# VH-VL binders against Exosome complex component Csl4 (csl4), part 33

Target 1, 189 residues: Exosome complex component Csl4 (csl4), of Saccharolobus solfataricus (q980j9)
Amino acid sequence: MRTQGELTLPGEELAVIEEFMTGDGTYEQNGIVRAAVVGKIFYDMLNRKSNVLGFKKIIFQHLKKAKYVIGIVNSIKEDSALVSIVGIEERGLASPISAYLHISQISNKKINNVTDAIKIGDVIKAKLLSYTFPLALTIKMKDLGVIYARCSRCGYLLIKQDENNLKCQRCGNIEQRKIGSYMVKKGGN
Short names: E, the ipSAE of ESMFold2; O, the ipSAE of OpenDDE; V2, 0.75 times the mean of E and O plus 0.25 times the DockQ between their complexes.

## First folded at step 20 (VH-VL; framework fv_benmelstobart)

Design v4 (from v1 with light chain N53H; at its last look DockQ between E and O 0.62; V2 from the best seeds 0.63)
Fold by ESMFold2, look of step 20:
Structure v4 (fold): chain C 189 residues (1-189), chain A 118 residues (1-118), chain B 107 residues (1-107)
Amino acid sequence: as target 1 above (189 residues)
Amino acid sequence: QITLKESGPTLVKPTQTLTLTCTVSGFSLSTSIIHWIRQPPGKALEWLGVIYWNSDKDYNAAFMSRLTITKDNSKNQVVLTMNNMDPVDTATYYCAHDYDWEYYFDYWGQGTLVTVSS
Amino acid sequence: DIQMTQSPSSLSASVGDRVTITCQASETINNYVAWYQQKPGKAPKLLIYDAYHLQTGVPDRFSGSGYGTDFTFTISSLQPEDIATYFCQQYDDLPLTFGQGTKLEIK
């Protein structure tokens, strides 16, 4: 088993089923209990359950009134992405919150693949569509989308070149994103 | 090095308005979250409200109609105002520092006893 | 409002005794419980957060456990300086609420 209180990401192994059963925020796959969401691990020793703790009910009220959230793209599937919400507007969260972004919510323009618009590790500015689990996001609005990204070729920070393109100032690589209010622009040297 | 200190009157007459000032040191109010909490003699602590880094607020509904919390970041001060004081409001009043938006309190002021009496 | 019911209200024990205090929440609150010590005439001091995690500088004789609705606070070997009132606090939802306290006296 892992350390009590440790942060875990979706899909990570928490225990074998014989040691701990599934609990809040977990699922079982082939005898392994895995995290279903991002959060802190809590092993309930009395009932022998593995839990991943969600956010406090207090934080729900802040989500409901938020103009936007900040997330990190955690994983990407054919038609969706898992996102870890790490901030509400200007303030960071101590415990990230899992949400998802469906391909239909990325752009008003048709896109063929999620990876045409966002990549794992991107920081995105998004808006919540729902306030029940699972939390759904949109980045359709002009200011929503990728706000910070690293070059897939060399790992250096990308800068905004135009409406749809980011450029690596180290290696010159050009990458396409659904860009929001991007944090680093070519005039920002 | 983080400190909070409550100041204001220790005696208030019924129906009067209480104003308490929490003066902070060792951290910036512009990035911090401060709560007001009171303790009637011999009774449980009661949470009154909170002011966030951006000056947004949440109040306990039981006190919301009489309660205002404000702050001045440049003066390192958080101000509690409570209208229409009653003898049941006699308590020690604390300001407390929220640990990183977690809603538990790692630093407390020493408290100030406010007595509401004729 | 989430009610925190603390037991016992008062407790008398000898130096070296194991002391246990409980709090029960009126609804599930995961592990969002803190425990405070308050000595006479002083402000509360944070001892434990997240039900089990000791605050830095707190002696190892203090511990906490629980998940859901039932939480315990333990002093493994009572010391003379532990004379105080002890409170739990939930921080899952507003308003933040506290147990009524346990007044600990040493025989």
Scores: ipSAE 0.674, ipTM 0.855, lowest interface PAE 0.9, mean pLDDT 90
Fold by OpenDDE, look of step 20:
Structure v4 (fold): chain C 189 residues (1-189), chain A 118 residues (1-118), chain B 107 residues (1-107)
Amino acid sequence: as target 1 above (189 residues)
Amino acid sequence: QITLKESGPTLVKPTQTLTLTCTVSGFSLSTSIIHWIRQPPGKALEWLGVIYWNSDKDYNAAFMSRLTITKDNSKNQVVLTMNNMDPVDTATYYCAHDYDWEYYFDYWGQGTLVTVSS
Amino acid sequence: DIQMTQSPSSLSASVGDRVTITCQASETINNYVAWYQQKPGKAPKLLIYDAYHLQTGVPDRFSGSGYGTDFTFTISSLQPEDIATYFCQQYDDLPLTFGQGTKLEIK
């Protein structure tokens, strides 16, 4: 069994069927309850069900009107990233909303690896592609992408060096990212 | 310390307009969400509406035609106006705090009882 | 609108007893349920949110469970200070709606 409230991607194991039955956003395969959608895990101890939570209908209404969202890269898989939406435009959310970013939605150019463009912990400016589950994001637009990142070596804030590269002012490490419009530039803004 | 306090008339005549003010402290209205909720004596709570940090609003459809919520960030005040009051509108009116679209209420005003009577 | 049917409307129990209150939503609302305690002449106090999360400072004798349409609020060991009316609330969709309340008294 996983942690209550933990973010999950489709296909991931949530529980065995003997402990928890399938709930919302889940399916059973070979005795294993798996996530069918992106969301937060919710084990209903009363009814013994595993669920993957979406978001409030109210919040969904706000999302439909949003020009962009702010998300934190939570985890990275082979062809996608799990993103926690922590803000709608300039406003933060107390409860993050789960979404995913497919590798095809990172750049108009061919990207071989998700990690070539984003890393865990990065803050990204993104847009929603659809309003159906699983919630999908895109950062393909020029103004979308990483707006905050820390050095993978020393943890220091990275600064935009050029169109695709960030540089650590502490250790000199250079990293590649799909950079968004709000990334701090060399020499200031 | 977060506090909310409702103020306004406690007696309103039928057909008159109710105006209540919620004065907040300990936080800024420019970054918060305030809801109005009422409770008739001995009855359940009833959600009236909400005003967001950007002054956007949502109303309960049951009251939309006669309810208006506004705010003044500089005064830390949210104002509720409800037209055409009726004795059925007699209730304790609360303003409540909501942070970041949670839509449950962690802080409440003490409430103000408004009686509608001729 | 989403209706929250709360049960029972009133309850009398002894100190130390286990108390259970239920709310049933007219439609699936995931875990978007809050529980409040309201003492006479006072505003409601948030006890539980997201069906099972205890609000900061709330004693652990209070708990909540449920998902979908059926929710349960529990006091594991009733204390004298727990005399109050308790309300459930859904916040999945607007308008926000509350249960009718459960008045809890001590024998």
Scores: ipSAE 0.594, ipTM 0.840, lowest interface PAE 0.8, mean pLDDT 91
ESMFold2 (binder alone), look of step 20: mean pLDDT 94; pTM 0.954

